# Ledger of designs, part 34: VH-VL binders against Poly(ADP-ribose) glycohydrolase 2 (parg-2)

Target 1, 213 residues: Poly(ADP-ribose) glycohydrolase 2 (parg-2), of Caenorhabditis elegans (q9n5l4r222to434)
Amino acid sequence: ENWKLRETNLLPDVQVFDKMSIEETALCTQIDFANKRLGGGVLKGGAVQEEIRFMMCPEMMVAILLNDVTQDLEAISIVGAYVFSSYTGYSNTLKWAKITPKHSAQNNNSFRDQFGRLQTETVAIDAVRNAGTPLECLLNQLTTEKLTREVRKAAIGFLSAGDGFSKIPVVSGWWGCGAFRGNKPLKFLIQVIACGISDRPLQFCTFGDTELA
Key: E = the ipSAE of ESMFold2; O = the ipSAE of OpenDDE; V2 = 0.75 times the mean of E and O plus 0.25 times the DockQ between their complexes.

## First folded at step 19 (VH-VL; framework fv_flanvotumab)

Design x04 (from w05 with heavy chain D103L, light chain S28D; at its last look DockQ between E and O 0.72; V2 from the best seeds 0.00; counts 0 for: pae E 10.0 > 2)
Fold by ESMFold2, look of step 19:
Structure x04 (fold): chain C 213 residues (1-213), chain A 122 residues (1-122), chain B 108 residues (1-108)
Amino acid sequence: as target 1 above (213 residues)
Amino acid sequence: QVQLVQSGSELKKPGASVKISCKASGYTFSYYAMNWVRQAPGQGLESMGWINTNTGNPTYAQGFTGRFVFSMDTSVSTAYLQISSLKAEDTAIYYCARHYDYLSYGWPFDYWGQGTLVTVSS
Amino acid sequence: EIVLTQSPATLSLSPGERATLSCRASQDVDNYLAWYQQKPGQAPRLLIYDASNRYTGIPARFSGSGSGTDFTLTISSLEPEDFAVYYCQQYSDSPPYTFGQGTKLEIK
């Protein structure tokens, strides 16, 4: 097909999942929808995507101790963290739970690389915050400055993996589309472009939002 | 379009009370905290505090913990500022302004009411 | 309490000139700083948020910079409508979110 030939020359492989969460994956690069200060509110009682991940994988909290505020051209990579717990709920309903197979896929020792690290990476990238109405937020995101920043941030994050990760999938979703009010179609396209730049497949979790093209 | 429309100016005597309204439209009221900002004649902006539009819980800045009461009526998307025991120094323009209230992150005030002048004189 | 100190108090310039307004915080506010414009008889208007992000509909001649404690609003070429009072505001931690005392930009 004509579109397939173009894709193999320019575009990454993209797969879309509507029911899978990022934290259920293994042998991949999992994207942390980060605050510019790593861990977000995890030490202060926050309870959304980044905070849940850090609570499930306490080894990642070491990165908080080593982290300065993330600059626009920086991303933070954490390789090989072990999952010690599961959870139920979200935000103000979040509760600790015993580890389940669903959330412990990355703990499989057969996935360790030649350095003994579990072959699952978490890459933290922060998004631009947007203020205003939905249209005003979209127009802000379409400026050359903001578009370039977002593409570069994602590309740097997606390139951060070592040799063992360079061709495995990036698992992401609606990066910056919640509190930071990113436009969903635009943020998806930004990540497709970034995966093309980094030569990596994209596995995109819509979390039940099926409006993605 | 997002709009914050405040009640009209008030002329009051010392010791009276006043209740200023701020009616919101064009957005989901519960997504944004409502702030109150005072500007005395010829002076700068002074934050008085805010009300959480999901819970109705007010938070007052220092100096505003006594005679000032924030309230709201969610059914009409309206926030209120009541000032009791009015003093001459309460003469000012009072603004409502919203900020996005998500995950307790700090956000700027992107929309403001037109202001309500309260004049307190004998 | 986080105190924001703006300087100068008054800046007298002509249309076409470059304006540089300063805001200094008493402690680190990261990039959680906004700039507002207020004309006589009007409510403040948001210009810049998160130190450097231009709010939608704000002309490109307005720019913000800085982080931590030292912040700058720059108007690259003044238009007649830019003569107003400018306020900085921090929102880095729990309220109250404090304002600077203002810089009046007036026509020379």
Scores: ipSAE 0.006, ipTM 0.566, lowest interface PAE 10.0, mean pLDDT 77
Fold by OpenDDE, look of step 19:
Structure x04 (fold): chain C 213 residues (1-213), chain A 122 residues (1-122), chain B 108 residues (1-108)
Amino acid sequence: as target 1 above (213 residues)
Amino acid sequence: QVQLVQSGSELKKPGASVKISCKASGYTFSYYAMNWVRQAPGQGLESMGWINTNTGNPTYAQGFTGRFVFSMDTSVSTAYLQISSLKAEDTAIYYCARHYDYLSYGWPFDYWGQGTLVTVSS
Amino acid sequence: EIVLTQSPATLSLSPGERATLSCRASQDVDNYLAWYQQKPGQAPRLLIYDASNRYTGIPARFSGSGSGTDFTLTISSLEPEDFAVYYCQQYSDSPPYTFGQGTKLEIK
């Protein structure tokens, strides 16, 4: 709850990437667009952002055994997961692929800490699900309750690594804007605010959607 | 605004067939699955199944196979329910209702048609 | 098939009173549960989704809680217009989604 006590800079440094994916980064915090149950449908044929990340880094699946339903004030941090494979496609077109250089960069042994962990963090934060028309979904997201929940969720996630991660980039994207029907501009702003709170720069992956460019 | 408008009440004899329409407007038809729900007089809601409005693929609940056919016409954003070989027990209000169909996540029925009463009587 | 059992079958209360409706699932449905209200001669209306999310336009007196197999719909202070039949629905698995048998909330 201490996020409310933190002073923020005016704005964090924000970089927008059109072609970079979250999993192509290293030495940073990668955001997992999570379900309330960590891993989502990774064991049930799911094939979106969270499931893909877990399939790339199967060690992360151990965390599923250690976590139940994620609470509103909780985020899950996984540090040092090794990338074993890459992929092509998405959702129904997803296919396994041999690990590529762009994904294996984070496997660099020089990035290991004193405990032998890769210094790449995956933070799982679940978003609010929205039902109805686009306007109804937006109105739901703009309620004080939901806005507070989402800002807190992101802030908790971005602060999970502690003060030592200040100025370390958060790599994220359209959190909750797919199946959960989140509003992209709003979710972008929420994450900017959270980065401001956590004193961390935001690297935002648009995956080709240049709406906010 | 989102609307689901169903065809009017039907009075049929046993053995006849009926086709109910559900016209959707105010949203992209193919982004939402269309469900059919039966409610017999004084009874609860029964899910009959759904149709994928993108592929046209129907899925029928147990007990609603054979005489029940889901179809659609995307050109007019309309879903259809056809019941053949009508029985007295088919007397009910039939509702169409949409649910968001994205990435296999489950969603509630947020919009409903007004219902179509089908009465089967000799 | 996931079976939802609602209780009580009928609930008789007066305006201003608190109403508590239960829905039990035969298996874990996580939080993928919705509540609907149906008034006579009308189509059902979505009240709550994902167990505890109030749908757009639904008064604050309606609230949902629960996860897994046990769920509750609460109406904090009944209004005359709240007397209706209430259904729970699960959407945790592939469609078609199943409904409970309903609870009739009637005026005492």
Scores: ipSAE 0.478, ipTM 0.808, lowest interface PAE 1.2, mean pLDDT 92
ESMFold2 (binder alone), look of step 19: mean pLDDT 92; pTM 0.941

Design x05 (from w05 with heavy chain N52Y; at its last look DockQ between E and O 0.67; V2 from the best seeds 0.00; counts 0 for: pae E 6.9 > 2)
Fold by ESMFold2, look of step 19:
Structure x05 (fold): chain C 213 residues (1-213), chain A 122 residues (1-122), chain B 108 residues (1-108)
Amino acid sequence: as target 1 above (213 residues)
Amino acid sequence: QVQLVQSGSELKKPGASVKISCKASGYTFSYYAMNWVRQAPGQGLESMGWIYTNTGNPTYAQGFTGRFVFSMDTSVSTAYLQISSLKAEDTAIYYCARHYDYDSYGWPFDYWGQGTLVTVSS
Amino acid sequence: EIVLTQSPATLSLSPGERATLSCRASQSVDNYLAWYQQKPGQAPRLLIYDASNRYTGIPARFSGSGSGTDFTLTISSLEPEDFAVYYCQQYSDSPPYTFGQGTKLEIK
């Protein structure tokens, strides 16, 4: 489903996409829904959003070797990774595939900056995990402590890596709403606020999930 | 709301068997693995393993790969622990507890049953 | 298997005091560490998970900290209902998800 967010409000520019995945975009900041250890389970057989991104862009696996566990006020930015493959499926159905044009669009050499880097940023931010019933998960997320942590993490992650990335959109989605059980409307609003703080437009990918709790 | 209700206390002789039930309610049974935890008198908590409720596959901790069998009946959202050839050292409180079963990482035990005391008297 | 060692074995304090309980893992468990409270005759209750994340409904006087191998549960001002046995548990590895041996928090 393709519900539309009105853009006449005082919020940052927001566009919503129901059929686009984050890793299919170019000239943008792509949000990696990260584990606190960069790469998540990519070296151990994991197959969700972060693992897929790292499998498509093996240069990003070097960051696993260079980084320790991400702290609450930290985010990791990787600029200029080349896309070498595509995929089919997800999670337990995930399979490697030959690169397709929609993924290879990021590799256009005309997008390289003055340092030879492709002007596509991948920013890894981790979310809080939420145990309990659906109500307990929601109540936990509404505490001042958790709200502040999530807004700060997203805002830090949405900052541009350099002048070449100012004013390009942040492309994100249901950050922390899968396995980590984040409330979808709340996590959307957190990211809108963070884009306002970072002065960035938001392109939001619903990934085919349009149900609101 | 979420409840795990276990069957009542058991008094058994050595060599007998016992089957403990843990009936779940208030949540989607297949979203949570069901753990079994043993606590002998005056001692701490010992994990016995769990059963994946979406597949019925059990996983046993070392030391529990023989006389202990996990099973379930999804039609009544109930997990079972069966202990055969009971020994005096099996005297303990046995708890069921759930953990969220979604990703490759572990989750804490957020809800527990009330415990079932099994006493094995010679 | 990962061994969790709690200290002290027994902690004798009065209401209003601060309690500090330690849990040390034999290898890194990242932040996959929970704390449970167990009162006599009752099942354990989840207090803290993922090292520092307070479970819904748990009073703010309970806090957890640490990562890797060294973890701490702090109760900032003890209430009479807080005197119980506390267990840490790791869930970073496959079976078993091991427990520490417990710390008994008792009235002085």
Scores: ipSAE 0.019, ipTM 0.616, lowest interface PAE 6.9, mean pLDDT 77
Fold by OpenDDE, look of step 19:
Structure x05 (fold): chain C 213 residues (1-213), chain A 122 residues (1-122), chain B 108 residues (1-108)
Amino acid sequence: as target 1 above (213 residues)
Amino acid sequence: QVQLVQSGSELKKPGASVKISCKASGYTFSYYAMNWVRQAPGQGLESMGWIYTNTGNPTYAQGFTGRFVFSMDTSVSTAYLQISSLKAEDTAIYYCARHYDYDSYGWPFDYWGQGTLVTVSS
Amino acid sequence: EIVLTQSPATLSLSPGERATLSCRASQSVDNYLAWYQQKPGQAPRLLIYDASNRYTGIPARFSGSGSGTDFTLTISSLEPEDFAVYYCQQYSDSPPYTFGQGTKLEIK
């Protein structure tokens, strides 16, 4: 709860990537756009960002057994999950693929920590779901309650690794902007603020949406 | 603004057929599934099922297979409910209601039609 | 099929009083539960979604809580316009999205 007391730079370093996916990175914190129940629909045919990440790294599924419903002030950190496979497509077009170099970089044994873990962290943060018209969804997100919740959620997630991760990149994207109907510019700004609070640079994956580029 | 406007009340005899329309406006029709809900007089809400507005694929709830057909016309942003071989017990108000259809996560019915009364009487 | 059971069937209260409505699911629906209000001659209106999220335009006196199988709709201080029938609905990953049988909130 001390995130409000942290000194922060006015703006963190922000890099925007149009073609890079979160899963293609290493030695960083990868953000999982999570459901309140970790893993989402990975065991029920789900095939979006969270489910894909868990299918790539099936060891992460153990975390599902250890977690119930994620609370508003909670984030789940998974460190050292090994990538076993890649994928093509998304959602209804998702297909399994053998592991590719772009995803295997994070499996580099040369960078294991003192516990033998790969130094790649996946942080699961769940977003607010919004119902109604686009305007109604935006208005819901702009309430003090929801803004505070989302900023705190992101900040908690980005601070979960501790002070030792200062200056280590957070790799994220359109958190909660798909099925959860979040506003992309707002969610971008929220994550920028959270990165400022956590003293971490933001690598933002737009997945081809160059509106913010 | 978002609106779902349903066709007017229907009076039918047993064995007849009825087709109710639900015209959507104020939003992208294909981004939301259309649901049908039945409410018999003095009774609660019954989910009949829903239709994907992008593919036209319907899903029917238990008890609403056979005589009930969901369809849609994207060109006019309209969903249809057809009931064949009408029975007295089909007398009810029928509602259309939308829910956001994205990435297979369920959503509530945020907008409803005004309802269509179907009366089946000899 | 997931069955939702609401209680009580009828709740008689006076304006200004606190109303507590229950909805129980036959199996876990996580937080995929909504509450609707229906007044005579009108279509249902969405009040709460995802168990505890107040929909746009809904007064603060309405609140929802619960997860899994047990859910509660609370009206902190009843207004005259709040007397209506209330339905819970689950919209978990498996269709159909079923409703409870409803609770009638009537004026005492």
Scores: ipSAE 0.551, ipTM 0.833, lowest interface PAE 1.0, mean pLDDT 93
ESMFold2 (binder alone), look of step 19: mean pLDDT 92; pTM 0.944

Design x06 (from w05 with heavy chain D103E, light chain S94Y; at its last look DockQ between E and O 0.53; V2 from the best seeds 0.00; counts 0 for: pae E 6.4 > 2)
Fold by OpenDDE, look of step 19:
Structure x06 (fold): chain C 213 residues (1-213), chain A 122 residues (1-122), chain B 108 residues (1-108)
Amino acid sequence: as target 1 above (213 residues)
Amino acid sequence: QVQLVQSGSELKKPGASVKISCKASGYTFSYYAMNWVRQAPGQGLESMGWINTNTGNPTYAQGFTGRFVFSMDTSVSTAYLQISSLKAEDTAIYYCARHYDYESYGWPFDYWGQGTLVTVSS
Amino acid sequence: EIVLTQSPATLSLSPGERATLSCRASQSVDNYLAWYQQKPGQAPRLLIYDASNRYTGIPARFSGSGSGTDFTLTISSLEPEDFAVYYCQQYSDYPPYTFGQGTKLEIK
C-alpha cells in the first residue's frame, strides 16, 4: 500500500511507559529492533533486544531460516510465538530466568485466534545504521533519504497486520538508538508518525528515559 | 572535536619492551572501544585486537597473544599497548582507532591516532 | 577468520579516469564492510561504511557497492589527491575486524 495516500489528520494516542518492557505486553504488536538479518546475533552470543526476544520465544528462530537480508521496504511479521522463558540483565549481564507472570500473560490460551495462534505479533524492522560523532549521526538521519526510509520502514511494519489491526497498540521503544546510533527524539517522532499513518496507538517503552519522549 | 593522540616514535633493541599510549579527547572514552592496528613497513593493516574501554577487557587477534597487552586508564582517557620481548619483526607503525558499540553488530574505525613507529634494531 | 582479498594489487590510472577496486570476502559479511584510504605517512581515513554509505566529509566521487562476499569501491573521476592505498575491512561479527591486503592506486 502507498502510505503517502493515507490520511494523517489525527495524531495517534501515545502512552509512555517508564518501566514496562515491550515483551511484557499482550494482544498487541511488539516491535523487534531488528538487524537486516532477522535474529541478529541470537545464534552467535548476541544479547540485546532482538536476541533476547528470540531466546524468550525460540519458535521465532524458524523465521531466520525463511528470511535472508531484509530490504528497505520490508518488515517481518511473526504471529503467535510462545514465551518459554524470561531473563534478567542485558547484553553481557543477560541471564536465563524462569518465565514470569508478566511475560507469560501473552501465553493466555483464551487469546488464541481462529487458527489457534496467540494474538501477539512481533514485527521486525531494521533501522538505519549511523557512524561518526553524535552530530554526524544526526545529520545523516535528517537527510531526506534516511528520513523517508525510516518513516516508510516503520509504517510498513505497523501496517503489516492489515486493517484488522487498526486501533490495536504498537508497543515499541528506542528503535535503532543503541548500536545503530539513532537519535532518540527523532526515532520517537518517526514512530508516532508511522502510528498515525497506520491508525494505531503507540505504547512507548522508555526504560527510564521518559524525558526524551 | 574527536582526537586520538599517540605517543612518539620508539627505538628499541631486541628483547626490550615498549609501551605506546593513545590519548582520546572530544568524546566519552568509555562509549567507544579502542582498537590497535599494526602496519609493518610497506605492508597492509593488521588488526591486533581491541579493548573494552568500559570494562577494561582486552580481546586479542590471532597472532597477537602473549607479548601484547592492551590496557587503559579511564581517568585520563588513555589506552595503552605494551609489547614485550620485542623482535625485529615487531618493527611497524602502530595505530589506535575507535569503534562504537563493541557489544553488537560491528562498526567501522571512524577515528585513528596518528600512529607510533616502533623500530626494533640491534 | 574471514579473509578479505582485494584486487587488483596495483591500479595505475590518470586523473579524471574512473577507478574500480574490488574486495572479496571468504564468507558473507552482509553489508558490514568499510573502505579506508591511506596516504603515505598518514593514518587511514574512513571513506565508506556499511558497504555503500559515504562517511562524513567524503566527496561524492567515492561510492561503494556490494553485499555478501563481493564489494566494489568506485571513484568516478580521479583527483590528484586520490592516489593512495585503499583497504577494505569487514566487521560482520565481533572484533577484531580483518582488513584486505590493500590496493595501491598510483598515477600512470
Scores: ipSAE 0.041, ipTM 0.688, lowest interface PAE 3.3, mean pLDDT 91
Fold by ESMFold2, look of step 19:
Structure x06 (fold): chain C 213 residues (1-213), chain A 122 residues (1-122), chain B 108 residues (1-108)
Amino acid sequence: as target 1 above (213 residues)
Amino acid sequence: QVQLVQSGSELKKPGASVKISCKASGYTFSYYAMNWVRQAPGQGLESMGWINTNTGNPTYAQGFTGRFVFSMDTSVSTAYLQISSLKAEDTAIYYCARHYDYESYGWPFDYWGQGTLVTVSS
Amino acid sequence: EIVLTQSPATLSLSPGERATLSCRASQSVDNYLAWYQQKPGQAPRLLIYDASNRYTGIPARFSGSGSGTDFTLTISSLEPEDFAVYYCQQYSDYPPYTFGQGTKLEIK
């Protein structure tokens, strides 16, 4: 179900989705929870969000060949990738599946731009990894240095270089909150701030975690 | 509060065996692999390998596949290092250290045991 | 097995000076490199991980840099408690995770 935050001049429009995956959207900027090296472990047998996305959209693997390790103030934008498959499971239970309607929304040909590209952007942003106890992880993320880095990375990623994506929604979720141990409320707020900076609405997928809602 | 508490120092003769314990507390044992690190007197740190605390499967560094055995008892959150047929060159401090064992990438050793000195002499 | 070579073996400096410690890997470890400090009779202490990420509670004078095969630990202004042995460690995709041989930082 959908939740809305108050819309204001300084606050972006935010919608929260409990039952939708980022890859189920179209006409939006989909956030790839990336490794500093684009594609993460997709060529090494990894099976988390970024790797699943690259397996579903193999055209995105060309970006691995064309890009160096992403610096703290860089993000990578991929426009027009086509979805060839769906999946079930995650990590060690991940299985290929035939494409379903929920994963093929971005393949609609009516979304093609003047260059014949599908008008769905995938933006890769990496998060900081956090070692230590749960408290130490939170304290590390709250330092001025780390907080500033995370806000800037998200804002750079959410600022599209192209006119075709200005002010369309950013679709994101728990960026860096899995293996990288990001604090969920904090990472949500960082992305809200970044969407405010970039003047873009946020559509946030909680993937069943309703503590934020 | 995370702690790794190792068993006390050991004085052994060549040919004997020793079993060092490392009791973990203050965290979920299965989230962290347990490493063993050797430091001979006046020498640097030498990784011996690790045990996966979810599966119990050990991984041994080169040179540690014979007389060295990693094991664990998850019911008491304890990892063990057993050294058989002790030699004088096994005299060293042995540390346990944990690393976060989640998904595809390695992690640093954020917490260490206090070390266990094993002395082998005759 | 990935070999880490630290240089210099011994670095003699005075308090207040800047220390620069090097670690070179035999093959790329991306940014999966940590730095540890060890004082006599103590277990190693994590300082820096993922090449440049300062561990919680470590003073700001410690910083790390590098990627791939070449890494540096910098201590911007040495304090008396910083004289110790420093080890780098790699934890890339290919265990076992190895340590460099150490750099001893001592008072001149």
Scores: ipSAE 0.040, ipTM 0.625, lowest interface PAE 6.4, mean pLDDT 76
ESMFold2 (binder alone), look of step 19: mean pLDDT 92; pTM 0.942

